# VH-VL binders against o74797: the designs that were tried, part 1

Every score and structure here is a prediction.

Target 1, 157 residues: o74797
Amino acid sequence: MGKFALNLNAELTGVKNLAPKDEESFYYAFKVQCSGCREIHDNAIEISRSETHSIPGSKGEANLIWTCKNCRKTCSFVIEGPFSPYNDSQETKKVLVLECRGCELVEFIPQGEWIANGAESNTLFDEIVLEDDWYDYDENASSEVSITNLEWSISKA
Below, numbering starts at 1 at the first letter of every chain, in headers, positions and changes, except where a header shows other numbers; antibody chains aren't numbered by Kabat.
F, E and O stand for the ipSAE by ESMFold2-Fast, ESMFold2 and OpenDDE, each averaged over both directions (binder to target, target to binder). V2 = 0.75 x the mean of E and O + 0.25 x the DockQ between their complexes.
[cut] stands for letters that were removed.

## First folded at step 2 (VH-VL)

Design c01 (framework fv_cilgavimab)
Fold by ESMFold2-Fast, scan of step 2:
Structure c01 (fold): chain C 157 residues (1-157), chain A 124 residues (1-124), chain B 112 residues (1-112)
Amino acid sequence: as target 1 above (157 residues)
Amino acid sequence: EVQLVESGGGLVKPGGSLRLSCAASGFTFSNAWMSWVRQAPGKGLEWVGRIKSKTDGGTTDYAAPVKGRFTISRDDSKNTLYLQMNSLKTEDTAVYYCTTDRYYGSGSYYFDYWGQGTLVTVSS
Amino acid sequence: DIVMTQSPDSLAVSLGERATINCKSSQSVLYSSNNKNYLAWYQQKPGQPPKLLMYWASTRESGVPDRFSGSGSGAEFTLTISSLQAEDVAIYYCQQYYSPLTFGGGTKVEIK
């Protein structure tokens, strides 16, 4: 049973508290590798803290239970807590921890809507999309804002 | 490649018994949840029952029409799934398919690989 | 039990034309917690076993041509074949897996 950390390094200009919008119900997308057969599946899995399932043969719960197409093993994923808002521009920080059984996280696929606050203004930006660099303007601070050079990585927690 | 081959079908009289086999290859059988699905001639698909992998408890579940009459078992050393059918009725006449099940959690599953099927005819 | 109703029972479509198959569930198969529809589609050609085409209502199984698409949510679903090929002559079944588990009655697709 392994624990994996999702890490983020990004350049923040004029914003703070970068996090998924409606975090509790947000779906995190990952490419996964089966620990048994080493198959990396073409379809990303999507995991949310709001979803729970019984783990077969166990009294435990998981946020996602998934069957490997190749070797047919049951894999399970548990998110250990909420996403930690990212505030450390150009520093690599652990933002999410997942407990994985029978599988390994390979790659994070940023999707959905994200939120952040103006660094000094506290202006809410609630329609941020991180599939590419993001740019906007903070009317209250009279300054351009951006989130660029996003680097996601996965490490053992 | 994944292959499922059913055998054991045939003609049987009402009240009789029959045992079907499903030989599996091309995947790690011992990890798979397996089901039986049947189809009466010219009719639609009907789930019969399933068996979990030993790792996931090895338990069985059955559709109401067959519960108490049919038994599903597996032999992981032979990569073979079985369906023991007792007290057969004319309504049990169908092609019987073995399948591999995908997706766990909350009892929700669908069928990604299917065998060619074996015909069971229950008639006097 | 959740009852699955398909319409029409059969349809004849010319080669290259669009085929549309409907599937209705007696109750919603959308799980509000994950916003997923617990619905699959299968294709069965004469003399062959069923083949998985689609799951989560709209996700194509690997190897399935992109002329096949699934749509709908809740209790009303559609399988569309955008340009019918001769090899698509088959009976198509929907299946819910929201609760243990039921199939639709099937829709036969023939060439006109």
Scores: ipSAE 0.000, ipTM 0.566, lowest interface PAE 11.3, mean pLDDT 87

Design c02 (framework fv_cilgavimab)
Fold by ESMFold2-Fast, scan of step 2:
Structure c02 (fold): chain C 157 residues (1-157), chain A 123 residues (1-123), chain B 112 residues (1-112)
Amino acid sequence: as target 1 above (157 residues)
Amino acid sequence: EVQLVESGGGLVKPGGSLRLSCAASGFTFSNAWMSWVRQAPGKGLEWVGRIKSKTDGGTTDYAAPVKGRFTISRDDSKNTLYLQMNSLKTEDTAVYYCTTGYRYTYGSYFDYWGQGTLVTVSS
Amino acid sequence: DIVMTQSPDSLAVSLGERATINCKSSQSVLYSSNNKNYLAWYQQKPGQPPKLLMYWASTRESGVPDRFSGSGSGAEFTLTISSLQAEDVAIYYCQQYYSPLTFGGGTKVEIK
């Protein structure tokens, strides 16, 4: 099928290196659309780089093998490399690439815990949640920190 | 509505051949993994074999008792599954069911079954 | 091949009482990467094809009454009917789909 990029644009105040906590085992959640029947499924799929499954009928491997409930088409998802830490405040950057066969990514659902470092202090913030804007205080820099105006988008390639 | 209708069963002599058909409707047949399951009179269920969708390579797998004698094929343009049975033995006497279901990396469970067609191998 | 063994071969249970059917696999059907048991249960009444009751060992198929429940993990599984009804008289089969496909020998459930 094709490659899809997850893009992020966010305003970073006093932090850098925004990325998923324990990235290798982090579960990325997406709404997906089956290419065969065009159904957008009610439940999000969750994909992690730490999981690998054999693609049926192939010697290839994927991070998730998923079957459309409506038309029974088999879909596969492969994450290409780790998440690229986001450092480009107020710029749209490609942070993750997935190869999808039999399906399309429709929407990213931010979940789980994220990490970032104080921009000058390197203070570790390891319990960041991104469902809404995030605010905290950097004791080492004596300043407020935040991650706001998060915009996630999915594009081809 | 999903429907699977088997046909082609009958009486055949040991060493003979027979071809079963299964007409599928109500789902996208070309995307489905299809299986044959048999049941000897008064006995339990026995998996015969499966064929994967063309998207998944179109490969076949068979249970040991039928390997080398039976061949599973499909015609996606006609939504039809086939079982070619050669070198039939009396032990092959059974009702043969066409099945389809949800599939995963290692296999499938079956949420849809046909009514079955009886194959009798006897002199 | 993974061999599936069911016990007992048959059981008689009074209406309203609990029926318990066991299924044992010759090797584990739990896939460690997704923590799922590749095990299904079927009900077959005379003259009818089998009907799916349960998959992933404990997930009930849509339309199946809640008196049916599945439990177990790895190599030992149980199907329980909490309060047997007349319509539950049937032969029950377990099936693994971890490595192509084998069925248990069946357990016949009858009324006492």
Scores: ipSAE 0.000, ipTM 0.497, lowest interface PAE 16.9, mean pLDDT 87

Design c03 (framework fv_cilgavimab)
Fold by ESMFold2-Fast, scan of step 2:
Structure c03 (fold): chain C 157 residues (1-157), chain A 123 residues (1-123), chain B 112 residues (1-112)
Amino acid sequence: as target 1 above (157 residues)
Amino acid sequence: EVQLVESGGGLVKPGGSLRLSCAASGFTFSKAWMSWVRQAPGKGLEWVGRIKSKTDGGTTDYAAPVKGRFTISRDDSKNTLYLQMNSLKTEDTAVYYCTTEYPWGYSVRFDYWGQGTLVTVSS
Amino acid sequence: DIVMTQSPDSLAVSLGERATINCKSSQSVLYSSNNKNYLAWYQQKPGQPPKLLMYWASTRESGVPDRFSGSGSGAEFTLTISSLQAEDVAIYYCQQYYTPLTFGGGTKVEIK
């Protein structure tokens, strides 16, 4: 109903500032459910802050406008600002807020490349993939780094 | 084979009431949005109103000329659509068609029409 | 409501010749997220219910001959019958389904 938060809980070892690579143009993938017909779309929608579309029948704009296949209901999605870098290892934090009309976010699908910095070294890791656990080595800190036990959830904002 | 069969039409006096029925078969009625469309003798098509599937909220929408006088309802257990017409006017004289209106998008769509039933409002 | 205006009210075309029907909506029926025009064309023959010919402005319904084509976008649309056949004599209606639902006034197509 209205606003939805994307939440993350992950174990960070030796890294900080986890965020999408090139965040403004990053495509966030979600499974969605139409609020009218309750149908969950078979394919994920993809939404980016860099894209803007006019909402039919209004003067408003949205980052994605989508038509439910089981009813002609207009669904719109607005990202309320950039992803908040995740620094709270093993704590659930709100990392993104979306305003949704006509639909609900059901599930986040982590895709694409992510970035993080070595916690003490500030070494840039810019090819992080979060579809599974991530491991690497920070040569400047002489330590193994990792991002594990990723749990994504969606709640009302 | 898809069929929509309207019934209940006839002659009624101005100010009177009449109830139309539409019996559906050959498709999953409960998932379909259903509409009534009318056509006055020698005139064009005029949408009357619709009812969404119960899954989509079961809400109704009406054209301005009939709003407040006509009520659309459905009985999914009987695969039947209804149009309750109250405070009838001579301008309501028309053949009334039962039609499907499936949401357009990525899935299969419906466009089924019945043969129509004549309603005559006359003194 | 979106008002649908058709022109002409009637036209007579020789067999094998082109028939063109115009339809104008009082506001755009183009939906930006799927880039589709919520416009359909119907054919109605005497004593019969309407039959869907075209949806999404230019997508032909199954079984409809390819001599029928739709064009246009936003608020101005055209139905074309490239080579009129005897069985095409009918009244044609445009219909928007962007909002609940309005029909044009109809265009009667006759042979000369």
Scores: ipSAE 0.000, ipTM 0.467, lowest interface PAE 17.4, mean pLDDT 85

Design c04 (framework fv_cilgavimab)
Fold by ESMFold2-Fast, scan of step 2:
Structure c04 (fold): chain C 157 residues (1-157), chain A 125 residues (1-125), chain B 112 residues (1-112)
Amino acid sequence: as target 1 above (157 residues)
Amino acid sequence: EVQLVESGGGLVKPGGSLRLSCAASGFTFSNAWMSWVRQAPGKGLEWVGRIRSKTDGGTTDYAAPVKGRFTISRDDSKNTLYLQMNSLKTEDTAVYYCTTVGLYSSGRYKYFDYWGQGTLVTVSS
Amino acid sequence: DIVMTQSPDSLAVSLGERATINCKSSQSVLYSSNNKNYLAWYQQKPGQPPKLLMYWASTRESGVPDRFSGSGSGAEFTLTISSLQAEDVAIYYCQQYYSPLTFGGGTKVEIK
C-alpha cells in the first residue's frame, strides 16, 4: 500500500508539453520490488491506463496485477490519472502517480514514442525517443529544438 | 476531394478595405494550417501570411509588406478562412490564393500542397 | 530576409530534351542538425494555381512523374526535367521555408 510518483527533470530547448504519444494506451515500464520478500524482478513490468484487471479478493480493479516470482505475493498497480505534460525545464516535476499494493516502484525505464509542441510555434513533434538526447529543428520558428539531460526518479507521493 | 474556393475579390480604391473568404472541404479543416499567397497579374508568387490550427494556438504570421494592414482569421465551425485587407495600395493588386500547409510529418511541413483557384483583387482609382 | 534568385527567366526546349532550372538563395537553407534543405519547387500552368512538385530539395510529391528531379544543397539548387513533354509547359518556382517565407521569380519553360 502506497503511492509513488514518477519525476522528470530535463532541459527543454524550444519545446513544451512533453508527454507520451497516445498517452491513454502508452505502456510505462518499471522495475519493481516486492514488499514482502524484497526481491526486485529482473524484467520490467509494463503498465497502461487502457488495461484493467480484477484485484483478487476485492471488487476493485487495477491496471496491472503482478505475482512475485519468489514469495508468490500478489501485487497491484493503479495509475492515478494521465501523465502531466512536462514544461518545467531544468526543474524536477511529478509527472505520473501510481498506487501500488504489495510492491514498490524502483526504476523507470523510458521507452516508446513521445510528443511535444514547439514553444512559440506550437508545432507538433510526435516521434520523440528519449533513450538518448533528442535534437531537431522547428521550421516554423526557424530554431533548433532539443530535449537533453533527462533524469528520471521515483519518490513516495 | 480537397477543395478550396476563394471569394470576395473585386475592384477597390486605394485606402479601401476588402474581406476575402476561402471555403474548404474534403479534409479536416480545424486541424490544418492555412495560408494566403498572392500573384500580381503576369508576375511571380508572393506569400501573404499564415494561420495555425486552433490546436496549435491559432497564431498568425505575415509577410512584411502586409503586416499591420492585413488580418488572417478562421471559423472552424464554417470551414472558412478569411483575409481582412485594410489600407489597400495599388501594389496589393493580385490574384489571392488560399492554400493548405501540408504535413511531411507531425511538426514538419512540405508547404503548399493544395491551392484554390484564386480570387482577383484590383486596387485602382 | 532570404532572397531567392532563379535563372534563366525563360527557356525553350525541344520535346524529349532536358530542361534545367537553377535557384540560388542569399543564405544557406540547409539545417545542419537534420541535413535537410528547406526548399520546395512548384509548377504553374497557364490559368491554373501552382502545384507542389518537390520538397526537401529532392523529394518528389506524390503523383509527380519521375522525369522531374531536384538536386543541390545549401544555397544552390536545380530542378531538372529529363525528357520534356508537352504537358510540362509552365512557369516553375522555387521556394525556401527555412525562414518564413520567400519564392523565386519563376522560370518559364516553353517548347521550341
Scores: ipSAE 0.000, ipTM 0.484, lowest interface PAE 19.3, mean pLDDT 86

Design c05 (framework fv_cilgavimab; at its last look DockQ between E and O 0.02; V2 from the best seeds 0.00; counts 0 for: pae E 21.4 > 2, placed apart)
Fold by ESMFold2, look of step 3:
Structure c05 (fold): chain C 157 residues (1-157), chain A 127 residues (1-127), chain B 112 residues (1-112)
Amino acid sequence: as target 1 above (157 residues)
Amino acid sequence: EVQLVESGGGLVKPGGSLRLSCAASGFTFSYAWMSWVRQAPGKGLEWVGRIKSKTDGGTTDYAAPVKGRFTISRDDSKNTLYLQMNSLKTEDTAVYYCTTDTYIYSGSRTYYYMDVWGQGTLVTVSS
Amino acid sequence: DIVMTQSPDSLAVSLGERATINCKSSQSVLYSSNNKNYLAWYQQKPGQPPKLLMYWASTRESGVPDRFSGSGSGAEFTLTISSLQAEDVAIYYCQQYYSTPTFGGGTKVEIK
C-alpha cells in the first residue's frame, strides 16, 4: 500500500545516461502481487506515464487501473517523479518511484528499448535491449561500449 | 552528428533585451544538460549558466554577473535551448555558445564539462 | 569559485618543437574518492568555437592526436604538444569541473 522504488546496479563501460527510450511514452513492465489475496500474477502489467485513468467517485488519477483476476480487488499504479538516468556504474541507484494501491511490485522486467549516450562522445545509442548484457561499438570514441551485470531490485521507498 | 546551432544575436542598446536560441540535433536532448558560455571579443571563456535535464530536476544555475538578468529555458519537444537576456550591459558583449555538457553524477554531487559547442552567435551591446 | 591561472599568456614555438602550457587552480581539483582530477583542456583555433581536447587532466578526447598529452595532479597541470604542427596554432584553455565551471585565461600558441 505504499511507494516502491525501482533500483538498478549495472556495469557501464563507455556509456552514460541509461534511460528508457522516449520515457514519456515508455511502458514499464512489472510482475505484481495482490495485497488482498496474495496472488502473484505471472503476466506482467505495463505502466506508462502517458496513460491517465480515473475511478468513478474518486478525485484521484492513476497511470494504470488493474483488477486482480483472483479476488477482483482494484489496484492502481502511479509513476511519481522522473526516471533518473543511470550513471553510477556498479552502484545501486533508485531510478524510478511508483505509488501502488492494492498491489505490490515484485519484479521488474526490462523490456522495451533503452537509450544511452557515449560517455565521452555523446554518441546516441537508441535501440538498447536490456534483457541480457548489451555490447556495442562507439565509432566516435573508437571504443567498445557495454552495459553488463544488470541487477534490478524493488524496495519500499 | 551532434550539432548545435545558435541564433538570435545582434545589436542592442544597454538596458535592452534579446533572446538567443540553440537548435540541437543528433542526440537525446531531453536527457542532456546544456550550458551557455560566452567569449568577449579578444577575451577568454566565461561560463554563463546551465540547465539540467528534466529527469534531473530541470533546474538552472547562473554565474553571478548575469544572475537575475538572464534566464535559461528549454523546450524538449523542439530540441531547443533558450537564453533570455534582460537589462543588457555593454559588458555582456560577447559571442554566446551553447554547449552539451558531459556530466558526472556520483552520489548527490554532479560535475560537468562542455563536450560539444555550437558555432556561436554575436551579441553586441552598444549605446 | 575556483580560480584558474594559465601561463604563459602567449607562446611562440618552432614547427616540430615542444610546446608546454601550464594551468594552476586556486585549490585542488583532485577528488580523493575516485582519484580523478576534474580538469579539462580546450583548443580554440582562429575563427572557430572551442573544442574539447582532454578530460580527467590526461585523457585525450576521441580524435585528438597523440602528440597532445596532459599531466599534473591536484592544483598544477600541464598540456604538452610534443611536436607542434601548423594546425595546432590556437588558444588553449583549461577548465575545472570540480565545482562551478571556471576557465583559465588562455594560452595563445603560435609558430615562431
Scores: ipSAE 0.000, ipTM 0.474, lowest interface PAE 21.4, mean pLDDT 87
Fold by OpenDDE, look of step 3:
Structure c05 (fold): chain C 157 residues (1-157), chain A 127 residues (1-127), chain B 112 residues (1-112)
Amino acid sequence: as target 1 above (157 residues)
Amino acid sequence: EVQLVESGGGLVKPGGSLRLSCAASGFTFSYAWMSWVRQAPGKGLEWVGRIKSKTDGGTTDYAAPVKGRFTISRDDSKNTLYLQMNSLKTEDTAVYYCTTDTYIYSGSRTYYYMDVWGQGTLVTVSS
Amino acid sequence: DIVMTQSPDSLAVSLGERATINCKSSQSVLYSSNNKNYLAWYQQKPGQPPKLLMYWASTRESGVPDRFSGSGSGAEFTLTISSLQAEDVAIYYCQQYYSTPTFGGGTKVEIK
């Protein structure tokens, strides 16, 4: 329960402004732990800024309302603020904040497509997959580009 | 461990009434959405109805064939789900299962499926 | 209500062989907003209640062996058992939860 931060540490070579493609509709995948029964759920939940739901019994809204399969406690998730593009190579930076009630975030599962710009050329790379290290070539800069050694972590915000 | 145990099944004449119970354990019952699903002998599965948690409104929904005749209720203090069946018909003959519903609010559409089932209780409607 | 149609009605497969069950919905159960298929699979062994196998068309429930897999999207879905085991003898049901829940007619899987 409370606010959680998604942190990223990665080595950027020749690229900048790493961010989800179409961030508004991007689905962030997390493994969660129920604050009620403390069960860590193996299957990730997905949260998108584009979704909004009324929280039952509350005047509040959430991007996702989810039920713990073990104890049936209801959890709500709210993405707070936009994704912060990652630019600080080899430094751990907070890139996203979520408010979670009833559950805790325990692990981020990278998925979907990401974007970045050539550091010098500003060339748009818009088909980046971050499940593994990513390598490409910037023709405008005549140089190799890469995103490697990605480390995602969850902390309390 | 989530457990559901149905009871109350038996033989009843057409037009009769019967109340089924489902005793729940191993989870916070008051938070759970619950459903009844039935299966006629040698046939497939048929959703009967659902009741939401009190915190989520406690509302009920029913399949068309049982609307007006069946009533789903719950006693959270007893961790028990009920199915009151009135005006029973021969076609209501089935094993009746209670289920826990896994539900998520995603997009503009809510959804639920049945992740845990009881052993079922047989209801036979016959002259 | 969305009508679910399964095929075949019955299937006999040799031990260790692939079993394929098909499920068709009368309309798409793919939700465009989240790109999720509101489709579940259940296994019902003789004398037992149904057991949840799959949800979101392809996500295995906890404890379900890897030999079970779900595929498909929209209105066409498939449950595959890559290597049929003796304990897999059962009736399998698909179920949509895009709207009011409805089940397929079931497919009986037996050992050849």
Scores: ipSAE 0.185, ipTM 0.746, lowest interface PAE 1.7, mean pLDDT 92
Fold by ESMFold2-Fast, scan of step 2:
Structure c05 (fold): chain C 157 residues (1-157), chain A 127 residues (1-127), chain B 112 residues (1-112)
Amino acid sequence: as target 1 above (157 residues)
Amino acid sequence: EVQLVESGGGLVKPGGSLRLSCAASGFTFSYAWMSWVRQAPGKGLEWVGRIKSKTDGGTTDYAAPVKGRFTISRDDSKNTLYLQMNSLKTEDTAVYYCTTDTYIYSGSRTYYYMDVWGQGTLVTVSS
Amino acid sequence: DIVMTQSPDSLAVSLGERATINCKSSQSVLYSSNNKNYLAWYQQKPGQPPKLLMYWASTRESGVPDRFSGSGSGAEFTLTISSLQAEDVAIYYCQQYYSTPTFGGGTKVEIK
């Protein structure tokens, strides 16, 4: 059993509270490595807090149960609570924690839509995409906003 | 690497019996869910049945045409999957493949796609 | 059980041209809880066992060339070979795994 933290370091200009849109049902994508055979799987797994399944052969539950294609060992993933909104411009912050059995998280693949609020305004930005740097304009603050220099990392929690 | 080798096919008369074997190597067989899939000469693929790993309950499921006549079993100590075929009919003539089932759970859905296939073994049922 | 229907039964395509194979399920194989389509594609070359090409409708199996792509959702799916090569001559099968597994009838792809 291992616990892994997803960390974010990004430069926020004019925005705060960066988080996944509809976080409870949001699908987080990760590249994973099997602990048994050390294979790093070609395709990402996708995991959401909204799903729960019984872990085969145990009393536990997980958000995703997955079988290693190479060695056939069963792996499980549990998200420990919701994403923590990111407000720490240019500082590394632990934003999500996962408990993994039989496998390790290697890489986070940002996808889907994200949300944020104007730092000094009531403007909601609800169609943020983080595959590249993001830019927009805050009508209420009459200023440009951006999220740039995104650095995602995975560490042991 | 993952490898499956079927054996035990041959010629049998209607009403007869045959046992097919599938020798597995290159992975931890005891954790794998395994299926049998058949293909009649010149025809398409037809799923026969599957067996879950012992850790996941070791239960079996069968397609309607073979239910009650075929039995799937496994011997984890020998890394071998079996298909016991009884009351054979001419319609059972086919190449029989063993496969590994790959799974990712979503709700209660527990059927999956087959990622590794053996070379197959031919079963011919005729008089 | 869910019935899988493929079209066309066969098609002839020139080398380097696009091949398109269709697969229709009698019921939706999209699971609303995880938004995944329980649909796979296999390639079977003459004298060989089937080989997995695609799963979750559009996820390419490791080692499968990027000229193969899957698309569609719900009950209608397509496998596309963007630039047919000689080694792609085969019969292609779709398979649903939303319930007890069933295969389409196959589509034979030949060079014209």
Scores: ipSAE 0.284, ipTM 0.739, lowest interface PAE 3.9, mean pLDDT 89
ESMFold2 (binder alone), look of step 3: mean pLDDT 91; pTM 0.928

Design c06 (framework fv_cilgavimab)
Fold by ESMFold2-Fast, scan of step 2:
Parts: C-alpha cells; sequence; structure tokens
Structure c06 (fold): chain C 157 residues (1-157), chain A 121 residues (1-121), chain B 112 residues (1-112)
C-alpha cells in the first residue's frame, strides 16, 4: 500500500491561493503504473473526492476502483483531504496526497479550471487553465497577474 | 505452464492440527491473491479463505466456519502458500484446493489438483 | 455475507438441446465505479478441480466453447449452454467475488 504526494512549483505574480475550481468535485488526472505487471498505461485515470465507491471484499471506500487492462489487477485510489491551496511561489510544496493500492502514480496531467485570488486585492480569478502559462489583469490592483513555470512532480508521501 | 501443487493432506484425529502447502510455478506468485477452497466428499465447493499480495497489504480473510482455527500465510521467496489448520473437526474433512482469486486477476483463475484431509477418530 | 442460490439442483437435457442454469445473489454484485458484475461460472467434472468458464458475468474464458454464454446483472444471473454436448455433463457453480468469495450450491447437468 503506498501514499503519494502531488507537488507543485510555480511562479506566482500578483495571485495567491491557487487551487482547483469546485475542488470537491474536481477530477484529478494521472498516468499510473500497475504494481502487478509494471505497465505504465497510456490513458490517464481521473479521480474526484466527490465520488466514493465500496471496495469489493472490504468495508473500506475509495474514490476510484480501476482495473489494469494488461493483467486485470484491481487498483484503488483514495484522496486524503482536499487540495492544499498553493501560495509558495517558486517553492516546491505538497498540494495533494493520495493512497494507492495496486498502482503507483507516475505523472499528473493538469486539466480543468482553477481558481486564485489577487494577492493584495482578493479579486477572484475563476477560469484559470494550467495546461500552459496563465496571464490576466487585476483591475482592482491595476496590475498584471500570471502563473508561470509550472512544475508538477509525484513523490512518496 | 501454470501449476499449483498441494501437499500435506492426510488422516488426523478431531482436535488435531495439519499444515498444507501449495507450490506455485509458471506465473508471478508474488503478484497473486491466493485462496484455499475445499470440497467435502460428494458436496459443493466452499471457500476457506484468502491472502492478498504484499503490494495490496498481505491481509487475510476467512470464511466463518474456519475463522479463529485456520491461518493462511505465504512465502514469496519460495512461491509457496500455506494453510495451518488447528482444532480440526470431522466437518473439515474435504479435498483442499489451492487457487488464485479471480477478484484479484479480473478472471484469471488457476487451480491445483487438491489434497485430501480426513478428520476421523 | 453474500448467499448464492442456484436453480435447479439438477437438470436433464437431451443432446443438442439448450440447458439453462440460474444463480441469485442475496445482494447486488455489480460494482458501480467500473460497471462490472463480480460473478463467475465454474464447471467441475468428476475427479477434476473446477474449471473457470465465465467471469464478469458474461466474459467467456479463453478456450471455452461459444455454446456457453452468461447473462444477467446485479443479483440475477444465467448460464446458458445452447446445444448440450456429451462432454458438458458436469456440475456447474456460480461464484461471487464481490465480498470475498461465495459459491452457489451447484447444478448437476445430465443427459436425458
Amino acid sequence: as target 1 above (157 residues)
Amino acid sequence: EVQLVESGGGLVKPGGSLRLSCAASGFTFSNAWMSWVRQAPGKGLEWVGRIKSKADGGTTDYAAPVKGRFTISRDDSKNTLYLQMNSLKTEDTAVYYCTTSPFYRGGYDYWGQGTLVTVSS
Amino acid sequence: DIVMTQSPDSLAVSLGERATINCKSSQSVLYSSNNKNYLAWYQQKPGQPPKLLMYWASTRESGVPDRFSGSGSGAEFTLTISSLQAEDVAIYYCQQYYSPLTFGGGTKVEIK
């Protein structure tokens, strides 16, 4: 049974509290490696805190139960608590922890919409997309804002 | 070629103990969830218990009739599954099969030839 | 504790005719996150260990003839042999592997 941390290092200009939009229902996408056959699958799996499923043969619950296409091993994924808002510009911080059984996380695929606040203004930016660098303008602070140089990594938690 | 070979069966008196072994070959034993299933003479199949792979926690589950009396263990370095049977009763008389769990492998299922355990005074 | 009930206990069918075996679970064995029924069918001939015929309720194991088919979902399942052959005389068991494992009582299939 392994715990994995999703880590983020990004350069924040004029924004704070970077997090997924509607975090409770947000789908986190990962490439995974089956611990049984060691195959890294080409298609990402998607996991949300809003979904809970009973683990067959157990009284436990998981956010996703997934079957390896190669060896048919059953894998389970549990998100431990919500995403921790990122405020640490240019520092690597642990933003999400997952408990994985039968598989390990290999790569995070940023997708969906994210939110952040203007650092001094608290202006809400609620349509942030992180597949590429993000740029906008904070009318209340009369300043340019950006989120750039995003580096995602996965480590053992 | 996948093979599961059970051994250790025999005649034992009520209240006695026996240890069964299952030697596995032809697949990656350490990845498999392993089960014991028994069949009394002329009767149906009855699941005894299972042990998960080390990667899945190595935990064990038992059917109610054997819980507290039987213990399942594995030695991945020797590709061997064990069943320790204590406080044996006449109703434990059966052919004991070593098998992989289809739950774990999504339908892959291998069985040994079985070993007979007779509990009689 | 999931109880598996098979019917009938025994079935006599003429060669070339259809055999139908039913299996009912006391609880649903359909897992919603992957939409799979954790239900298998086994064939056992005298003096032999059980042989897997079907898994995920309707997926035929490699090497199993296409005259064998599985159907059903949730708590009610059926194994069908479309045209019974002499070598199909055996006892058939359903098995749930949702929590952890429970077998049905078996259905003996005989030639009429």
Scores: ipSAE 0.000, ipTM 0.464, lowest interface PAE 20.0, mean pLDDT 85

